# VH-VL binders against q9nrl2r1430to1533, part 318

Target 1, 104 residues: q9nrl2r1430to1533
Amino acid sequence: GGVHELSAFEQLVVELVRHDDSWPFLKLVSKIQVPDYYDIIKKPIALNIIREKVNKCEYKLASEFIDDIELMFSNCFEYNPRNTSEAKAGTRLQAFFHIQAQKL
Below, E stands for the ipSAE of ESMFold2; O stands for the ipSAE of OpenDDE; V2 stands for 0.75 times the mean of E and O plus 0.25 times the DockQ between their complexes.

## First folded at step 22 (VH-VL)

Design n3y (framework fv_nezutatug; at its last look DockQ between E and O 0.85; V2 from the best seeds 0.81)
Fold by ESMFold2, look of step 22:
Structure n3y (fold): chain C 104 residues (1-104), chain A 123 residues (1-123), chain B 107 residues (1-107)
Amino acid sequence: as target 1 above (104 residues)
Amino acid sequence: QVQLQESGPGLVKPSQTLSLTCTVSGYSISSGYYWHWIRQHPGKGLEWIGSIHRSGDTDYNPSLKSLVTISADTSKNQFSLKLSSVTAADTAVYYCARTDYEWGSFRFGMDVWGQGTTVTVSS
Amino acid sequence: DIQMTQSPSSVSASVGDRVTITCKASQSIRNYVAWYQQKPGKAPEPLIYDASSLQSGVPSRFSGSGSGTDFTLTISSLQPEDFATYYCQQWYATPYTFGQGTKLEIK
């Protein structure tokens, strides 16, 4: 809670969106372009959705916010093999997130 | 305007380390997304050797991974390739290249290439 | 490793012809494909990134299409300066493999 905590969530999401390796995570994966994605990933999430949830004050606890961001990375690593461009970007962005999340 | 130029010895003896440097002009190496080394064997196609990301992370062709080191020196605006234990099979034209980035999209491709440098591995 | 198979291996065509070169990936790679032109004795030059996006400064007679496994480079009206070898490259996963090339000869 509180307005300062919600401002911290917004700032962290902005930092993630502006990171060079955010490109796989900005929007939900296209079912048309990746037909089997939603057969494998049952709890899809992306930065635009997380940012909307912050704006609507839908996170009760910092842990819920962190869980959604970690779910985003977990989905990436579950769907994408280690040597893919998406997984490499996810690894770097997750490392950046862990550093920034220490501010919470 | 970006220019890349490979430099290094044109003749290397077997078992030695091949060392090449790519000098970048008209552009800061820290602004690029990926910097690559590629080679082309005589009369054959192109082979990706490896890349260095602007963060310092490296990716190597698994066929070469124990033999290859790619590094960057931002103060000299250069990045380099070391290939150890070379054999005649490493004779090729070696290129350096850049991958550009637009916010929100990784651009899948090499948009600027060096002129290439011929390296011969022979006794 | 992901194989990129180009067809045809070579083609001879006349100025003004429409030329189509295909590239087939051994697995789905989304739109993570680039195309290059290489003239004899020169470095490759970029043509297309992201399967269909034209690199800056490339003539509009070049276009790319495809997603998944099947990709096409098209030259709508062949010019004498288009004599070259053309390569596709996948960017989905390391190693970032190239096709074997297509040699284009102008009659």
Scores: ipSAE 0.694, ipTM 0.893, lowest interface PAE 0.9, mean pLDDT 91
Fold by OpenDDE, look of step 22:
Structure n3y (fold): chain C 104 residues (1-104), chain A 123 residues (1-123), chain B 107 residues (1-107)
Amino acid sequence: as target 1 above (104 residues)
Amino acid sequence: QVQLQESGPGLVKPSQTLSLTCTVSGYSISSGYYWHWIRQHPGKGLEWIGSIHRSGDTDYNPSLKSLVTISADTSKNQFSLKLSSVTAADTAVYYCARTDYEWGSFRFGMDVWGQGTTVTVSS
Amino acid sequence: DIQMTQSPSSVSASVGDRVTITCKASQSIRNYVAWYQQKPGKAPEPLIYDASSLQSGVPSRFSGSGSGTDFTLTISSLQPEDFATYYCQQWYATPYTFGQGTKLEIK
């Protein structure tokens, strides 16, 4: 049920955060370092925000949780060209996520 | 302590394949984030050749004329460089290097280098 | 490709001097910059990562700063062992590129 689903979300977030390619996604992009980021990305999100939503039981469905994770990756690939370090890390992390998400 | 050591032939004929190996000691290559090859033509600056991530993903410098191949052998704790169809322009000192990863830390840079090995392309 | 324009190409200084080397990126690269020191016949050695973080074992007289397009390496008080060639490198995108280098010579 809900408790089991919450635990699964928590575990997956922990695994994503611990992944070595999580560095672009741990927290929101700095407006200081990337001044035009929020002009382009209208729904910013990061793993710390997703973790907080999980902890607050804001996800009622696995699809909602997955949507936020996919949004996080979508934002990365929308803003960052494929040859950037962020995009490369994102590609690997997303692949990992897709494998783990099959368990949900 | 972590040590990297380049090895391979110091002389290669034009059109042949340059093959080098970087042997890592004191540290598992499976623990490293990136493993790099860099070269320096005589009297010139540094040029990034390519890298291999611990996952096996590779990135190569598209400016190089030669076909670049980088691979890793975890059983030997080594990673290698191959440059096909070399020319005199490939004469350089070749370095291998590491980018490490610490959990929760972003540390892009090459923090450990090999001593370098000189490769001369000549008939 | 991202170009890293390093300046000056060479600089003469004396022991005790404050020395500043600049690296300008052709586009914004956040703080994804590293600095290296290379002495003749030796491999490069790391000095700075993430634009401003000092590598372990590097003397505190070395410092890095900058974000976006403009980056600087500063030696607050030059020591005899600091005469060498210095390189910046960007880690924002492949191909990873270096500056042309700055040769720091004794005046």
Scores: ipSAE 0.896, ipTM 0.950, lowest interface PAE 0.4, mean pLDDT 95
ESMFold2 (binder alone), look of step 22: mean pLDDT 90; pTM 0.935

Design n4a (framework fv_nezutatug; at its last look DockQ between E and O 0.91; V2 from the best seeds 0.83)
Fold by ESMFold2, look of step 22:
Structure n4a (fold): chain C 104 residues (1-104), chain A 123 residues (1-123), chain B 107 residues (1-107)
Amino acid sequence: as target 1 above (104 residues)
Amino acid sequence: QVQLQESGPGLVKPSQTLSLTCTVSGYSISSGYYWHWIRQHPGKGLEWIGSIHRSGDTDYNPSLKSLVTISADTSKNQFSLKLSSVTAADTAVYYCARTDYEWGSFRFGMDVWGQGTTVTVSS
Amino acid sequence: DIQMTQSPSSVSASVGDRVTITCKASQSIKTYVAWYQQKPGKAPEPLIYDASSLQSGVPSRFSGSGSGTDFTLTISSLQPEDFATYYCQQWYATPYTFGQGTKLEIK
């Protein structure tokens, strides 16, 4: 809702982007590199998109912001088996997110 | 100048535990992304044994999982390999290695290697 | 496990030659491939990460390409110090498997 909440969303997004396991999540998955991704993942999202939505005040509730972040991780685990480097990064970043989300 | 040095016994008897240490100099182990153990069997290729992430999470080759432990000691700037119940098949040159981090881009590879230490398993 | 198959197993070449080494993955691994050079009695040394990115200090005569399942290491003009064994390694999923190696020998 208020300006303090928007600052918290921005702070959290910045912390996620700076995390060393953010590399799979910074931008949408490339159709060129992963031709079948968009056949499997129907609601793609990435940190740059979430950050843009924060900047445009598109989140009315903290739950909407959290839902987009969790969707990002859910997409990762749906597409990538757990022994993959991307899924391992997702697991660690998600754990970090849960710690940081306490601040919302 | 980052340097990795393996240390440990060169000869180990069958059924014993092989213990190796990798000492890191010129770089903080807590700043690395992954730290790895790899081995090379005589006249054969390279085999990844396992890794430890800077968070403490470990990944092991499934073929060795019940026998392998990798741990890190940031206060000593080192990480270690223990391989239990060794046989002659574990005779190899053992290497430690690093995967570095560049923000926004995972560098898929091992950019610094130790010199290697030869371990022979023999009665 | 993802199998990495290198070809050829051995190549004989002269200084100045262009050499191509291929690595094929048993499934798609995006660009998650590294290449290493190993001289006898020495540790492997990094050449390429992420399929095509040169490691720091590696001469520009080395290049990598490929995505998906097919990857290539190219040495554009061989030098005497390039005679060694070359390995690819996939980083897509554990276990992080290596190819069996390609031995590059002096003709």
Scores: ipSAE 0.709, ipTM 0.890, lowest interface PAE 0.9, mean pLDDT 91
Fold by OpenDDE, look of step 22:
Order: C-alpha cells, then sequence, then structure tokens
Structure n4a (fold): chain C 104 residues (1-104), chain A 123 residues (1-123), chain B 107 residues (1-107)
C-alpha cells in the first residue's frame, strides 16, 4: 500500500544520503560556483528535494520516485564529463541505487 | 594517529616491474575515501600516479608510459602500486596518501602522506 | 587534462612579509583545489582543502581563496618555518594535476 511505499522511499533516500558518494547530490548545484549550470540543466533536482517530496507524499507510484532519482543522475552525467569527481561519485551512487531500487 | 608507510625495493632494473606497498596504521583503509600514489622525480614537481576508491574503483594517470595497477588488501590494511616495464623516467620518490571522508563533508585533498620511498631505475 | 598554472615559480621574502601565491586552472574547477607545503627531503604536507578550508593543525596565518579558475594561497605574516615549496592541486577531474610549484626563499 501507499504507506508501505512511502516508508520504502524514505528508507531508500536515507540510504542514498548516507552513502559516501552522495556529496554531489545532497543539495542543488550552486549558481555561484557553477554559473552556467542552469543554462544547461533545465530540471534541476537533488536528494533534499526528493526527500521533501517523499515527506509530502507527492510520489504516488514507485516509478515517479525512480524517475526523479534517475533525473538527478542524468543531470549529473549531462553536465559533468565522465572523468570528473562528480560523475565518478554519481556512477557509484547510481549503481547502489539500482540495487536498492529492486526492493521497491 | 593515522600513519602511512611506503615499502619496496629501492632499485629496479629497466623493463622490470616496480612494486610498492603502502601500510596504513591507526586507521582502516576501508574507512578512507581515496588512497593515492604520487611521485616526484628528482628536482621536479609532484605527479599523480593513480588512486583507488574504497569501493575498489581505480583511476590512473594516462600520461604514464608504464602500465599502472593499484590494489588494496583490507586484511593487511595495505594498498599497493605496480608499474610495469619501467624506465629511467620512473626514477622518483614515491608517496602514498589518503583522502578521508566524513559524512556530509568530502574534503578535496590529501590529508595524510607517507614519508616517501626512493626508487631508482638503473641497469 | 586540466592545467594548473602556478605563479610565481619562485619568490623571495622576509620574515613578517605577506606572501601570495596564485594558481590558475585551465578551466573552471569550482572549489576543488588543495594546497600543500613541501620542505627539502620531506613529504608534502597539507595546508588547505576545498580551496579555502584550513587543514587541522595548520597555523591561521595560512589561508586559501578562490573559485572557478583563480585560486590564491596567502601567508599573512611569514615565519621562518614557512620557507618551502608550495603546490596547488585540482580535484575536479582525473588526471589530478598539480601546479609546478612555488619556491619561497629567504630574501
Amino acid sequence: as target 1 above (104 residues)
Amino acid sequence: QVQLQESGPGLVKPSQTLSLTCTVSGYSISSGYYWHWIRQHPGKGLEWIGSIHRSGDTDYNPSLKSLVTISADTSKNQFSLKLSSVTAADTAVYYCARTDYEWGSFRFGMDVWGQGTTVTVSS
Amino acid sequence: DIQMTQSPSSVSASVGDRVTITCKASQSIKTYVAWYQQKPGKAPEPLIYDASSLQSGVPSRFSGSGSGTDFTLTISSLQPEDFATYYCQQWYATPYTFGQGTKLEIK
């Protein structure tokens, strides 16, 4: 049911946040540090935003939740070349997510 | 306190494999974010060789002519460097170093270094 | 590869002087910069991480600043033990690269 799904989403977000490769994804990219980021990325998202959506029960389907997480990674790989520290962290975190998402 | 110590042969012949080990004490390598090898040719600057992440992922400097292999042994709390087919250009002081991770805070830098070990490639 | 152009290559200064070392990245690297101090025959020692964060145990006379492409290491009042070679390093992308170094000598 919805309550169980919500709990599963909450737990997965907690696990993602606690992961050592979550640092690029904890909050939205700073426009000050990356002035052109929002010229390139049109749907910015981060774990804190996803967590808030979970807490507000905005995800009715697991697919919606997964889509936002995948968007977060997609944004990272769109903006950051593969050899960057963010992309490397993202690659590892996404792999972790894919394993955990199988439980949803 | 955290300590890193490089060890291995100080002399290697050309075309042979340079093998070094970094022994970590006072800290588990499984807790570190990255473990690095850096070298310094005599009278020159610092050159990053490669790194290994706690997950086992490795990154190597593509500018090195020798084949680089970095591995970790958690049971011994060590990580190692291998350079194949070395030449005189590989003569340097070799350092191992750590990048630590604290939850919510990734520190961009190498906060602990070994003392370094001199490796000479000569016939 | 990302180049870190460090300047000056060498600088002569006196005790008490304010010293500034600059590192310019070939592209924007956010704040992913570290600074190190190396004395002859010794391993590098960390000074600054994340461009402006002081490593534990490092005197407060050391400071780092910058974001994007231009980074600066400053020693507000030079002490005798500060004469050494300093290096910047970028952590934005592999291969991780260092500046060529700045040798700080006694005037």
Scores: ipSAE 0.890, ipTM 0.947, lowest interface PAE 0.4, mean pLDDT 95
ESMFold2 (binder alone), look of step 22: mean pLDDT 90; pTM 0.931

Design n4d (framework fv_nezutatug; at its last look DockQ between E and O 0.70; V2 from the best seeds 0.00; counts 0 for: pae E 3.9 > 2)
Fold by ESMFold2, look of step 22:
Structure n4d (fold): chain C 104 residues (1-104), chain A 123 residues (1-123), chain B 107 residues (1-107)
Amino acid sequence: as target 1 above (104 residues)
Amino acid sequence: QVQLQESGPGLVKPSQTLSLTCTVSGYSISSGYYWHWIRQHPGKGLEWIGSIHRSGDTDYNPSLKSLVTISADTSKNQFSLKLSSVTAADTAVYYCARTDYEWGSFRFGMDVWGQGTTVTVSS
Amino acid sequence: DIQMTQSPSSVSASVGDRVTITCKASQSIRTYVAWYQQKPGKAPEPLIYDASSLQSGVPSRFSGSGSGTDFTLTISSLQPEDFATYYCQQWYVTPYTFGQGTKLEIK
């Protein structure tokens, strides 16, 4: 997209990063700290990578941007049971994202 | 500087409801991540009672869940604990605590604690 | 529920000694561990979060390590003010459980 659309993606990513439930999603999960993560999650993604893709204009449609954000949450819920701190944070951040994404 | 202070009765009779309030100074409750109640029985370790998230969602220790209510009053900058049907086993020092998160600095744990208030349950 | 088992329950040591306290979780909790120091009559004070990160203002003689199920708190050279009870806590899943405590006493 256009300049306004890319600015909207950047602003939304900044809001997600600033949210206090962003802590599980800021960077890719460490393979050293969580050795089995990449055996289960085949398309890893995190907010820093999504932000780089916005900066490089790699999203041509809003749906592509939304798909990467939803993939990030789907990975969280696939790897983490519902009663974990990560899954709880993911649920709240996803709800926040859905509200903010309506503004796109 | 943020400060937490517990208040409530020091003596409670069995079967009554224990009500405690944590007053937060120098910081808005709505800005915190989690607000917790923890207790410590005489000569024993620490027991997490429950927490309230800034969204209003609560989590309770399953061993207490039907007896515990945690709530927040953002207009008074306070959060509260109610523990119903108390027995002598509920005699403990009760603490309130905060978990905070600063943008750019991931931080978990209970980073600020109240001074603690001793509650004795006896007839 | 995740049980956090501290070892030892009590230790006697001298000023200047190196002390290691361990905490074992009944299942993997990744790095979601905090450590606290409690002196008699006082509230617990935070020391370590996320298994190895020092809270602001905590002396560098304290360090934490571990991931998965096995965690340690190390004090490299004990000072007189370090004699206290130490607790680990997991925050991976509710209920957020504490270890039973390790009392560190002067020998």
Scores: ipSAE 0.273, ipTM 0.780, lowest interface PAE 3.9, mean pLDDT 89
Fold by OpenDDE, look of step 22:
Structure n4d (fold): chain C 104 residues (1-104), chain A 123 residues (1-123), chain B 107 residues (1-107)
Amino acid sequence: as target 1 above (104 residues)
Amino acid sequence: QVQLQESGPGLVKPSQTLSLTCTVSGYSISSGYYWHWIRQHPGKGLEWIGSIHRSGDTDYNPSLKSLVTISADTSKNQFSLKLSSVTAADTAVYYCARTDYEWGSFRFGMDVWGQGTTVTVSS
Amino acid sequence: DIQMTQSPSSVSASVGDRVTITCKASQSIRTYVAWYQQKPGKAPEPLIYDASSLQSGVPSRFSGSGSGTDFTLTISSLQPEDFATYYCQQWYVTPYTFGQGTKLEIK
């Protein structure tokens, strides 16, 4: 990806982090708080990890970046039933992401 | 300081609609994460009725027999509760409350409550 | 729905006593628990959020602990103004549910 694409990824991550529904996604799920999480979720990811990958220019295509964001939401919905606080936040944040991703 | 105040009729007839309003002062409802309605039947514990998120998303307690509707009016800095087809079981003190959001942190709790308003359902 | 079983339902204690109230969730709810104090004829007042975080203005004699299914509210040294009914609440899933309450009475 080019400089403009990288900047767009950075900008979008910033916007996701600042969103009020980002709290479930800021960092990896705590194994202490959720002991069985990593028995179920095999590809854990969070916004801080995605941000680091952006900063290291690991995303060569917008699709790769989008895939990681979608994985983050997929993990949330795989583990959390729809009526959980995390799933509710995830639903709203994903909707926001989809709107912003159209600009990539 | 943030203040919440419930208002509405204290007496409602059976099968009618209970309508309450929570007026928020000292704080914009657009800044809050969740806005809640809770009730307490005489001599009983607390029951969550429903909530509205700042985005407009709502959640309701499915255990309630009455149809619940919660809405917000940012222009008036208010949010409201409607319970349709009420019965004597809906007699209670009704509270509105807030869950605030600080950047990077969701506080799991209701940090500000109204004083409550008594609603009696009777013929 | 998630059940919050609060224990004891009532407790008698004296000023200066250490008081412990327990709330057990029917399933793991991480730390998504709040505690409230309610006095007769008054609205509930927040004490603890996120299982162990003290609300602003709440005396330090109050503390919360726990994660998963077992949660505890502790009053280290009971004061006269602490006699009231206490409720736990879970925020993990809707419908949000409360414990049945613990009435703390003067011995």
Scores: ipSAE 0.866, ipTM 0.939, lowest interface PAE 0.5, mean pLDDT 95
ESMFold2 (binder alone), look of step 22: mean pLDDT 89; pTM 0.929

Design n4f (framework fv_nezutatug; at its last look DockQ between E and O 0.73; V2 from the best seeds 0.72)
Fold by OpenDDE, look of step 22:
Structure n4f (fold): chain C 104 residues (1-104), chain A 123 residues (1-123), chain B 107 residues (1-107)
Amino acid sequence: as target 1 above (104 residues)
Amino acid sequence: QVQLQESGPGLVKPSQTLSLTCTVSGYSISSGYYWHWIRQHPGKGLEWIGSIHRSGDTDYNPSLKSLVTISADTSKNQFSLKLSSVTAADTAVYYCARTDYEWGSFRFGMDVWGQGTTVTVSS
Amino acid sequence: DIQMTQSPSSVSASVGDRVTITCKASQSIRTYVAWYQQKPGKAPEPLIYDASSLQSGVPSRFSGSGSGTDFTLTISSLQPEDFATYYCQQWYALPYTFGQGTKLEIK
């Protein structure tokens, strides 16, 4: 049930954070480093925020959890061209996520 | 300590394939984030050739006219470079290098380099 | 491709001098810049990563700064062993590109 689902979300977030391509996604993008980021991305999100939501049991459905993760990747690919280091890392991390998400 | 060493023929004929190997010691290539090939034409600056990620994902410099292939052999703790159909423009010192990964952080830089190997393309 | 315009191309300085080398990116590349030192006949050696982080073993007289498009390598007090060619490199986007290099010569 809910407890089992929560545990699965927690485990997946841990695996994403520990992945070597998680570096673009660990925390929100710095406005100092990327001044125009929040002019373009209207729903910013990162793994630390998702982890907090998991810990607070804010996800009632697996689909809600998946939606936030996909939003995180969507934001990355919306802002970053495909040849950027962030996009490259995001591509690999998303592939990993899709494999792991099938277990949910 | 981590060491990288380039090896391969120092002389290659035009239109042939240049083949180099980078042997890594003191560190597993499976633990590295990126493994790179860089070259330096005589008296010129540095040029990135390509890289291979630990996942096997490869990226190449599109400015190179030769077909570039980079591969890794974890069993030998080596990664290799192949340039097909070489010309005199491919004469250079070739370096292999590493970008390491620390948990939660990607360090933007090549922190370990090989000594370099000279490759001359000539008839 | 992202161009890294390095300046000056060459500079003459004396031991003890403060030396500044600049690298300007053709577009914003955040802090994704590395600096290298190369001596004649030798491989490049890493100095700075992530624009301002000093590589292990590099003397504290070396420092890096900058974000966005303008980056700087500074040697606070030049030592005899610092005469070499220096390169910046961007890691923001493929293909990775280097500056043209700065040859630091003894005055």
Scores: ipSAE 0.889, ipTM 0.945, lowest interface PAE 0.4, mean pLDDT 95
Fold by ESMFold2, look of step 22:
Structure n4f (fold): chain C 104 residues (1-104), chain A 123 residues (1-123), chain B 107 residues (1-107)
Amino acid sequence: as target 1 above (104 residues)
Amino acid sequence: QVQLQESGPGLVKPSQTLSLTCTVSGYSISSGYYWHWIRQHPGKGLEWIGSIHRSGDTDYNPSLKSLVTISADTSKNQFSLKLSSVTAADTAVYYCARTDYEWGSFRFGMDVWGQGTTVTVSS
Amino acid sequence: DIQMTQSPSSVSASVGDRVTITCKASQSIRTYVAWYQQKPGKAPEPLIYDASSLQSGVPSRFSGSGSGTDFTLTISSLQPEDFATYYCQQWYALPYTFGQGTKLEIK
């Protein structure tokens, strides 16, 4: 949407990146390190990609932006068992996101 | 810069509660990612006991979960371990350790350790 | 629980030797392995994180490699201060677990 909404997307992405539980989500999962990831996860996404989409004004609605962020978390929970360090970080970052997203 | 120091009794009777404190200097425990307790028994090697996340959430080794409590006191810059109903199997050197994200780049694993404190469980 | 199995349990070597220590995980743990050095009476000290990344201040003769289940720690040219016990540790999933250790002794 509008200029203020795009600025809010940028602010939220910056807050997510700065959070210490962002480490699993900064870049796409490495196929070398995790060979089967892309067999399971069909719509991979990460914070660097979302930030680029914000910078290029590719989100027309707040719901599109929120959907990409939620997809990021959904991928994490689909691939990773809940007792893993990745999933624990995802749970905490998602909770943080829900609080911050109330400002959209 | 960051230093961790364990303190507590060296001798504990069976069935008692072992209480240990880790004092952190040169760094605020509120800024750390995880704070851990680990113990070392020569016959069993290193064993992770549990951790406290900066949010206050705790994770415990399932083998000890009902017996272990880890807590933090940010005003004293300390975190603590209580292990109830100890037996001779709890005789070990106990370490506190940190996993920290804010140290320039994320450092998986335990990047700072205390010096360790020996605890003997004996009648 | 993820079991971390180190090999060998001990190794005897001379200054200048190249030494490799292996660690095998009972399931895939990506690169979520750390290595520690421990001298008698002292706490473990961090050596390698994320399988291959060298902790700050650790000499470049130390290196780590591996992903999935098989990991190695290599000392390219052994120095007198390197005689110690070495542990691998996984942080992929709770409970976090350590290998049983490899004691590196002077020959």
Scores: ipSAE 0.559, ipTM 0.860, lowest interface PAE 1.6, mean pLDDT 89
ESMFold2 (binder alone), look of step 22: mean pLDDT 89; pTM 0.924

